# Ledger of designs, part 31: VH-VL binders against Peptidoglycan editing factor PgeF (pgeF)

Target 1, 264 residues: Peptidoglycan editing factor PgeF (pgeF), of Synechocystis sp. (p74606)
Amino acid sequence: MTMGDDLWGWQNINGSPYLTCALLAPWPHAFFTRAFYPQLPEQLITYLDPQGKAFRVKQVHGDVTLTATEIGQTPLAPDSTHPPADGIISDAPHQGVWVASADCTPVLIGDLIGKRVAAIHAGWRGTKARIVPKTIDKFLALGSELKDLRVALGPAIAGEVYQVDPWVALEVGQSVQAVQKLATEEQQWDHLSTMVNPPVLPDAEPEKYRLDVRRINQLQLLELGFAQEQIAVAPHCTFQMEELFFSYRRTHTKEVQWSGIVSY
Below, E stands for the ipSAE of ESMFold2; O stands for the ipSAE of OpenDDE; V2 stands for 0.75 times the mean of E and O plus 0.25 times the DockQ between their complexes.

## First folded at step 12 (VH-VL; framework fv_canakinumab)

Design m1 (from g1 with heavy chain I111Y; at its last look DockQ between E and O 0.87; V2 from the best seeds 0.00; counts 0 for: pae E 3.0 > 2)
Fold by OpenDDE, look of step 12:
Structure m1 (fold): chain C 264 residues (1-264), chain A 122 residues (1-122), chain B 107 residues (1-107)
Amino acid sequence: as target 1 above (264 residues)
Amino acid sequence: QVQLVESGGGVVQPGRSLRLSCAASGFTFSSYGMNWVRQAPGKGLEWVAIIWYDGSEKYYADSVKGRFTISRDNSKNTLYLQMNGLRAEDTAVYYCARDRGYPEDTDYFDYWGQGTLVTVSS
Amino acid sequence: EIVLTQSPDFQSVTPKEKVTITCRASQSIGSYLHWYQQKPDQSPKLLIKYASQSISGVPSRFSGSGSGTDFTLTINSLEAEDAAAYYCHQSYSLPLTFGPGTKVDIK
């Protein structure tokens, strides 16, 4: 289930709106909107922390999360000024970590005690690869405790409008351990389609399904032992809210919005 | 060395179907999006279709939507174009071209095949 | 769709002269504009990527410039082997589109 709308609030910079989450209130953070295009993290960081340094990676729809330190030590992606990864974890104060997305799920994480923060790009491929659980594992390896983490799943394409092929829906669904343990694909489909707030829905088009990537990420987190109160899922759809968000599925253009969180 | 070799072209009557193939070698085929681009005799280049590296997404030019189907078999390093309901205006040399965009992005075409000629005539 | 136009359609040039080909997009595409060369009876060849970035193996006499909506391909000193058709291509938005092409002949 998604948390109520009361966890999500709109802020404004010079008439441009951006979204915040109450679970992440201890940290400067933002799910920026299309109003901030084409500003980059190096510019956007100034709105969150004037002393902050922005970190970003070359997103490749993978499952790799790098610390800020590791970013400086990792070879650059081809024809890029950044190393390839899809998640970033801070390791010092005043580090702003950022991911770009249109329809993919931006995930921001804060540690109340350890003080590390993270930004994760979780498209269906990264979600399938369990990038969020893997990032959580990295938090734990770095000394964090699960109970101290707060997770916000930001604006993304909603399950009600995200049409995918059956094999994509099933593979992403199978990234949930409870689903993977089911003996047959039929049982898996039934589970994915009939559970509360199902992540997979039928589509009017034959041999197509609708996939809720944020719901899958939520389920993955719950399986790790997160309480529902530790997870916030934005009700905002990048596809349907055209005035606020870019959507590749809608326009097939390259515009993205940035999501970031700053450590202190 | 990267190689793309198209095949399956020929002469066909209007309304008939034809299936083109593009055999890829010299690179990890499954890591790249692939395109079909065609060129009518004496005319310019026209993008036809693209398929993502894992086949998860396909996009078509309006001129071929509903008639053409792009697909791939990564285990065989082969790209396909199923052409149904062929029209005279589909007459062209058909090229397969590797897309440098990754993983869900369109980019420049760094390698092209030699092309295969499709002639649609009565 | 994004429409690309080119100018001129045809150009006959004396060797060693400078050649300039223009490509215009119907809307801003940033730097997602690429150039291809196609010699007679050959497949297209990537010439310039992202408006101005060089391609390995392409002679230095070829260069590209521009951003947004207006782009230029320049051949600084035309060689006989440069007789070909040149196409611009945008990868900013689907459907992908090409310019109509510019034919360059040698006088």
Scores: ipSAE 0.798, ipTM 0.903, lowest interface PAE 0.6, mean pLDDT 96
Fold by ESMFold2, look of step 12:
Structure m1 (fold): chain C 264 residues (1-264), chain A 122 residues (1-122), chain B 107 residues (1-107)
Amino acid sequence: as target 1 above (264 residues)
Amino acid sequence: QVQLVESGGGVVQPGRSLRLSCAASGFTFSSYGMNWVRQAPGKGLEWVAIIWYDGSEKYYADSVKGRFTISRDNSKNTLYLQMNGLRAEDTAVYYCARDRGYPEDTDYFDYWGQGTLVTVSS
Amino acid sequence: EIVLTQSPDFQSVTPKEKVTITCRASQSIGSYLHWYQQKPDQSPKLLIKYASQSISGVPSRFSGSGSGTDFTLTINSLEAEDAAAYYCHQSYSLPLTFGPGTKVDIK
């Protein structure tokens, strides 16, 4: 257990466990487990803020973050009652912003001073497209300062079990600008595999690698100038912790868990 | 107008190989997952394989796993099925089908090709 | 693997009569159940998505219902052109599966 692991607390509602993060203590928030299925954000928000209104999007594994106001102004996704996006940022008090996951990283963000909160769905495609840095840029454009932001990277598939093709590992790794700037792929692979807490790990199967998407997102945040104490990374693996989480890699079924945070 | 046109079928001996192609037109091919579905003469439909829109994931029915390889070339708007170690039970019309579940990995099949016949006969 | 069964295997129906085809899943699949029509010597054609949602260009006499494990395709007033095989298909879980089909003929 590290100091980062001390930041994560198990909570309970009527026997159903969920996670909270100490960095986000000022905001009602949760990384819910499978025990809350099939409850939706419109029901789940009542555990966090009885006055709250839930906002969600049709996740498309992209790089778009919408404000709560922009959700009402954006055309709906095909076959959906929600607009397409993978992140939501609040623009008024008592707004709950929510993302679903089943291996992809749920990211919750709070602004200690500016009062805005965000939820991001960051799979490998969104991470490659730098959805988290783009959402941070949106906070800054709205008047937030980087030093006031607190970021929690929630339960997701762990790098030690997330087998991917080489091109996926490399292209996601290249979303870290220090990696992208290296002259050759050989140098990029070396950097990604030999740094402290490497985001790319070997796989026993030839021509496969393992990818730690949470670690890549953490590296992107550090490059933006976040201090380590502003970022919490959950050690929980949705694939390995079957009793607590759904995992698409494990079962190839449609079930998800929800994570959300409420503005004040 | 969405079109899917399969080709490459024919008569082959057991143990041999064939490669099927599916030429796509009338839509942004790289935005959709693609499937192969087969139908033995006089029988029902059997799903064979799926490939994600960007080629990142591939999945197979147990009956063909290890012998068939699905692939795509988005620059040529073409889906492929490499069939190795063919057996008599692989005799079927092979259809390509567009998966309407983008960005979802699996959903309904909104467009189908005309099919190409593969006959595996001693 | 999710097994789909269909009933009946075959029915011969007088024109203008109602046709009912059932599909049962071996486990709950929510509404991830789709229906296809295959006329003789043709490729399959999508009729109904997500158990009950209509498809543009499909006659309104075709409708679907159900969720979970039990699903129904209904043809309210059978036309001669509806003589075909009908298949249900689940997209809930890999491997994807089809029902065995229901053949509908005109008397």
Scores: ipSAE 0.527, ipTM 0.809, lowest interface PAE 3.0, mean pLDDT 93
ESMFold2 (binder alone), look of step 12: mean pLDDT 94; pTM 0.958

Design m2 (from g1 with heavy chain Y102F; at its last look DockQ between E and O 0.88; V2 from the best seeds 0.00; counts 0 for: pae E 2.7 > 2)
Fold by OpenDDE, look of step 12:
Structure m2 (fold): chain C 264 residues (1-264), chain A 122 residues (1-122), chain B 107 residues (1-107)
Amino acid sequence: as target 1 above (264 residues)
Amino acid sequence: QVQLVESGGGVVQPGRSLRLSCAASGFTFSSYGMNWVRQAPGKGLEWVAIIWYDGSEKYYADSVKGRFTISRDNSKNTLYLQMNGLRAEDTAVYYCARDRGFPEDTDYFDIWGQGTLVTVSS
Amino acid sequence: EIVLTQSPDFQSVTPKEKVTITCRASQSIGSYLHWYQQKPDQSPKLLIKYASQSISGVPSRFSGSGSGTDFTLTINSLEAEDAAAYYCHQSYSLPLTFGPGTKVDIK
């Protein structure tokens, strides 16, 4: 079950809107919109924490999450000034961690007690690879407790409009342990399509399906033992809300919006 | 040595079908998006289609949408272009080209094949 | 789609002379503009990537500049072997598009 719209609010900087989540209220954070393009995290951090240092990575749609310290120790991606990864965890105060996205799911995490925060880029490939659960495991390994974590899944392409091939839908669906345990693919399809708020829907086009990547991430978190109230899922669709968000599926251009959270 | 080799070109009548192949060697084929680019005789380059490294997405030029299908077999290091409903204006040398964008990005084409000629004539 | 135009269409140049080719995009594409060389009866070859970045194995006499909508390919001192067609290419958005090409001949 998705939390209500009351968890999500709009803020404004000089007439430019950005989205916040009540679950992450203890931390400066933002799901920025297209209005802030082409500003980068190094600029955007000043809006959240004037003392903050911005951390970002070369996103590769993988399952690797690095700490801020590890970023400095990891070899750079080819032709890049950043190491390859798709998640970042803070390890000191005043660290702003950032991910870029258009239609992919930006995930922000805060630890109420441990003080660490995270930003995760969770496209369908990273979701399939269970990048969010793996990041949670890293939190736990670093001393966090599951009960203290708050997770916000930001604006992304909605399941109702994200058309994918059948094999993509199934593979991403199979990243949910309860689905993978089902004996046949037929049972898996049935489960993915008939559960409450189903992550997989049929498409009008033959041999196509609609995939809700945020729903899959939510299911993965629930399987880890998260309570519903620890997870917020944004109802905002990057594809449908063109006035606020970039969408690659819509325009096939390279513009992205940034999502970030700052530790204290 | 990094190499792309196109094959399957020939002379065909309008309305017929033809399947082109591009054999890749010397690099990890499955790590790269692949493109088809064509060039009509005495004319410029025209992008035809792209396929992601894992085949998850395909995009086409409007001029070939609904008629051409790009595909790949990573186990065989081979790129394909199925061309149906061929027209005279499809006459061209067809190149396969490696895309340096990854994983869901388009960038420059750093490796090109020698091309294969497709002639559509009655 | 993003339309690329080139100027000039054709240029006949004496060896050792400077050659300048312009490419213009119908909208801003940042630095996602690339240049290719195609010699007669050969496949295209990458010359410049991302407007100005050099390619290994390409002579230093080739250079690129520009951003946004206006781009330039420069051959500082033309060699006989540089007789070819030159194409700009944008990778900013789908569909991918090429300029119409500039043919450079040697006098």
Scores: ipSAE 0.830, ipTM 0.914, lowest interface PAE 0.6, mean pLDDT 96
Fold by ESMFold2, look of step 12:
Structure m2 (fold): chain C 264 residues (1-264), chain A 122 residues (1-122), chain B 107 residues (1-107)
Amino acid sequence: as target 1 above (264 residues)
Amino acid sequence: QVQLVESGGGVVQPGRSLRLSCAASGFTFSSYGMNWVRQAPGKGLEWVAIIWYDGSEKYYADSVKGRFTISRDNSKNTLYLQMNGLRAEDTAVYYCARDRGFPEDTDYFDIWGQGTLVTVSS
Amino acid sequence: EIVLTQSPDFQSVTPKEKVTITCRASQSIGSYLHWYQQKPDQSPKLLIKYASQSISGVPSRFSGSGSGTDFTLTINSLEAEDAAAYYCHQSYSLPLTFGPGTKVDIK
């Protein structure tokens, strides 16, 4: 049974707010706000697990998820002290896995039985490339079972304000297999725009659409066989909630917030 | 042998159009964002436009917005600048430059072309 | 838009002397400040990245410092071939902007 509508809770540290999800209650975790900038995961992890070690990657909007061990074995990205990837899975206790965002969807995952946790950076490119399903496949390959996984899709740019070109909306929409299987693009557009809680919305500008990337990720998870109660979707919009979140679409600056989850 | 070569500059009357090209070689063009930067005779550098590596986003300086269009053809390793409604103040040498920001990031410009001169005269 | 200013506009400098060029941003840009050299009739060339990081093939007499809003390019012991215009550039936010330039001549 569902835990009700109040899955998302505001917490604070010294008056600075951050968000937690009830589906992830077994693990220390947070979707931090802009109030924690410029703190990095190496500092932020002490709020969650003083004994924890923080792991992060150089996000490249791709579809690669690394284990904590693989991070140490992967060559560094250019001009970075971290390897390129967009997701991290823990492989030992007391590992904090972290992603940065400023409109892209931060996804946190916990395995109730296998104890593994993950953090994924899912922008429209990673979503098109199905980074979330690929990370779920990696959990399964490591011995996890779907029924034991809990997924939280955190604060991101909302579909009603995320203007994109038509090809972006269509190609991301085609990452949903029910859409891909339709015989014509006309049918695909119709499906994407008319389903309940549609991931594609009209825009006032001709030849522009609005895209709900969190909704696409939710659809991908449902197609993998997740029950609705295994998935929480934050209603928070990083673009519209300027007081709480940085948004690249709003300011075109480099500030980010961090989201993380710690294994036990 | 990484290089960028601009072409398409010339003398045009105000109100007319030109299309500039920038041919890239020696690197994976489709992995990088690209910029146009201009320099009026005897003046400093002025950023004009950027396009993301896959063409998904395009941004312009206010001075050219609505008149210029940046584009790319990754299959031909070519960057373009369509310049409409040209004005005297658009007279400049136009450079293309490789952005080291990737993929939706901006950073330093490590490779520049030799430039192509556009002259807009009444 | 982030405005960059440079000082001085122009310097006439004897060889072997130290040259100091400053760049100031209208708001904090962290270390997303880069320096370019442009010799007469040439395209710009990257000189320093991220305020202070060296570029392979650039002489060690060129160095950069600063963060936030105040940045400095230093040429320690000027050589004749360093006569050029020098520009700062911020990559922190769109629209991207350059400083107005500092011209360095031999005299």
Scores: ipSAE 0.564, ipTM 0.829, lowest interface PAE 2.7, mean pLDDT 93
ESMFold2 (binder alone), look of step 12: mean pLDDT 94; pTM 0.957

Design m3 (from g1 with heavy chain S56T; at its last look DockQ between E and O 0.85; V2 from the best seeds 0.00; counts 0 for: pae E 5.2 > 2)
Fold by OpenDDE, look of step 12:
Structure m3 (fold): chain C 264 residues (1-264), chain A 122 residues (1-122), chain B 107 residues (1-107)
Amino acid sequence: as target 1 above (264 residues)
Amino acid sequence: QVQLVESGGGVVQPGRSLRLSCAASGFTFSSYGMNWVRQAPGKGLEWVAIIWYDGTEKYYADSVKGRFTISRDNSKNTLYLQMNGLRAEDTAVYYCARDRGYPEDTDYFDIWGQGTLVTVSS
Amino acid sequence: EIVLTQSPDFQSVTPKEKVTITCRASQSIGSYLHWYQQKPDQSPKLLIKYASQSISGVPSRFSGSGSGTDFTLTINSLEAEDAAAYYCHQSYSLPLTFGPGTKVDIK
């Protein structure tokens, strides 16, 4: 079950709202809203940590997570000033790591003991590729312990309104190990559709389904051994909350909101 | 030697269907979104449709919605445009164009085919 | 949809003269404006990307400027081979749209 709404709170800067999560209270962090557009992480970092350095990547809907150090060592994406990746892990104090999203799931992670933080862009493709579990593996490889990690899944398009093709729903669903282990696709569909808070729901339109990408990410984390209390899932929908968030599915424009967390 | 080659154009009566193809070579076809753009005789360019690199998303101009279907076969490096319910106003040279937006983005068209002429007349 | 307009519709120019073509968007599109050249009986060719970025193989006499809603394509010292139609194109929002085009002829 998802954690209560009491984990999520609204803050503001000069009347502009942004969202925070109680699980990440130890770290300056923000799921910014459309009110901060067109500010970039280099500007936004000043609101979280005046001494902070902002790190971001060229998001490519992949499964690669880079450390702040690796960002400086990785070749740039074509026609970009940043290397291609979809996750960032800090490796020193005062590093703000950032991802941009409209409907895709922004994920922020904090390590209570190891002090590393992360920002992950988890669209359905990255989720299918298990970018969050892979990032967790990288945390562990760097010396973190699972019990010390706190994860917040930020505003994204809700399953109630995210229409996808059947094969997308199934493939993303199959990224959950318990689902993949089921013998038949029929069993997989049944499981994805009937479990508590199902990540896949039918759509009124034939040959379409609704997909909850945040729920899939949550399931992936639970399979890794995360406790429910370590994971917060935002109830906010970028598609439905027009006044607060951009949504590509809604408007097909290029505006995004930034989500960031700062290490100390 | 990046190249796009359209085919399938011809003369067709109103209400009929036609399927266009665009063969891609010299680049990794599956890594790029693809567009159809048409140009009526003596007129300007009109965007028709786009399909994502993996075919997951398709978008159309209002003028062709419900009638045209864009698709692709990445194993064959081919882009398609199924045109149903053709109208006289669909008469145009149809170009396929590579989109530089990646992976789920629209951007400039850096490679164009030579186009194939579709004439809808009674 | 975002509507693009161009000015002028037609221009007849003497070689070596400066040509200026404007493109206006109905709403702000940042720098997501591109220019194409189309010569008679040819397919369009990318000329300028992102309002002002040059394209490899395009002569330096071509340049672009602008942001938001107002954009300009400039041909500094027109050559005879530059006789063509020029189109602006926005990729900021779906549906993608083109300007109506500007035809440049040589006197």
Scores: ipSAE 0.789, ipTM 0.901, lowest interface PAE 0.6, mean pLDDT 96
Fold by ESMFold2, look of step 12:
Structure m3 (fold): chain C 264 residues (1-264), chain A 122 residues (1-122), chain B 107 residues (1-107)
Amino acid sequence: as target 1 above (264 residues)
Amino acid sequence: QVQLVESGGGVVQPGRSLRLSCAASGFTFSSYGMNWVRQAPGKGLEWVAIIWYDGTEKYYADSVKGRFTISRDNSKNTLYLQMNGLRAEDTAVYYCARDRGYPEDTDYFDIWGQGTLVTVSS
Amino acid sequence: EIVLTQSPDFQSVTPKEKVTITCRASQSIGSYLHWYQQKPDQSPKLLIKYASQSISGVPSRFSGSGSGTDFTLTINSLEAEDAAAYYCHQSYSLPLTFGPGTKVDIK
């Protein structure tokens, strides 16, 4: 991850570390760590834009992205104070869009020209369903141009430790069009395991594989026509970096960290 | 109306197997995680197993790991519990329960079935 | 594994009196604690979610409080139909667990 490693910077507020990406420097943004728990986006946004309003959703591991306006129009699920979705696009200045994670990939997007920003929660289910490409399509429908978009894939569970069943690895891998179009599953497995920086890795346990969900999302973006320089991938693993991040795979508890980006 | 109905209970000798079913109706079964909870005669509730909405993750109480398998068939709106190597201490009424958590979350159980009795005796 | 304990094990109570049942968790579980009622020969029924939140169709005499490790279910004026066992349940972490139950009888 040549460009990605150079792009990531640690910042600090009162001794609490958080991560920023140089690719998103035009926008106030953060991939916060566990040190900010239990602060919520309504509090966290004050570190980024004291004038900003925080927008968030009830994440359901799906493929839906809502605009800030659509959030106000979407019926709430029972027992929820937020509508179901896994991505948010801003549609006015001073809107902070936020996602929670504890292993799933937080994706932050900025439009250099159109000024819209987005936050996406991309776990393996949302990645299989192509939530990131669908969100890019929504940017384009709103008048954005692909060349103006900058995408940061934040801290998540690393492929090197993310054990999954074979069918999960294969079906998520098939969300990459180059893989889906191969004639046989054997060819698909081979491609996923042998390409440069492979998204599917071997596991010591029989009938298990390891899956790099960030790499799959990166491949989806490259197939849409993004240049490598438009995409940053964090090398940070939420499972392995226990001092910095909560991980659902590690503890099976409810704690999360938040990532957000604010429009101007 | 929202309903869960268990079946498949009965009397069985130790070491034998039994398969329980839970038929769901009145809601979108494939949107919810499902649990098995058991209650030995005159005793309290004991959580047994959970399966996520799409069947991908399964978790068990230590007392049943390696012997019981939870599964579901979303096309038939049915939850299953395969119970192998049954022991006297597995004697209980078995309930299925709907988890109100979003797909990859655990929460409260808002709908319970009537239960099916499993008796393991020699 | 998070252990839940309940007190008392058993209460015999005159109608219209207040009933208090406690549940204690072996570690903090935030507000991820839920209460169930089980009447004789019936399935459990959800009474309170998230420590203190009401459930539609449950009489207002039932209330819950607490967070972290200490939780209370209160029946502020016991009715004859409330004779039942009461269980707490944590949904904070796997494996999921129940308290051992509190049986409430009518005198």
Scores: ipSAE 0.144, ipTM 0.675, lowest interface PAE 5.2, mean pLDDT 92
ESMFold2 (binder alone), look of step 12: mean pLDDT 94; pTM 0.959

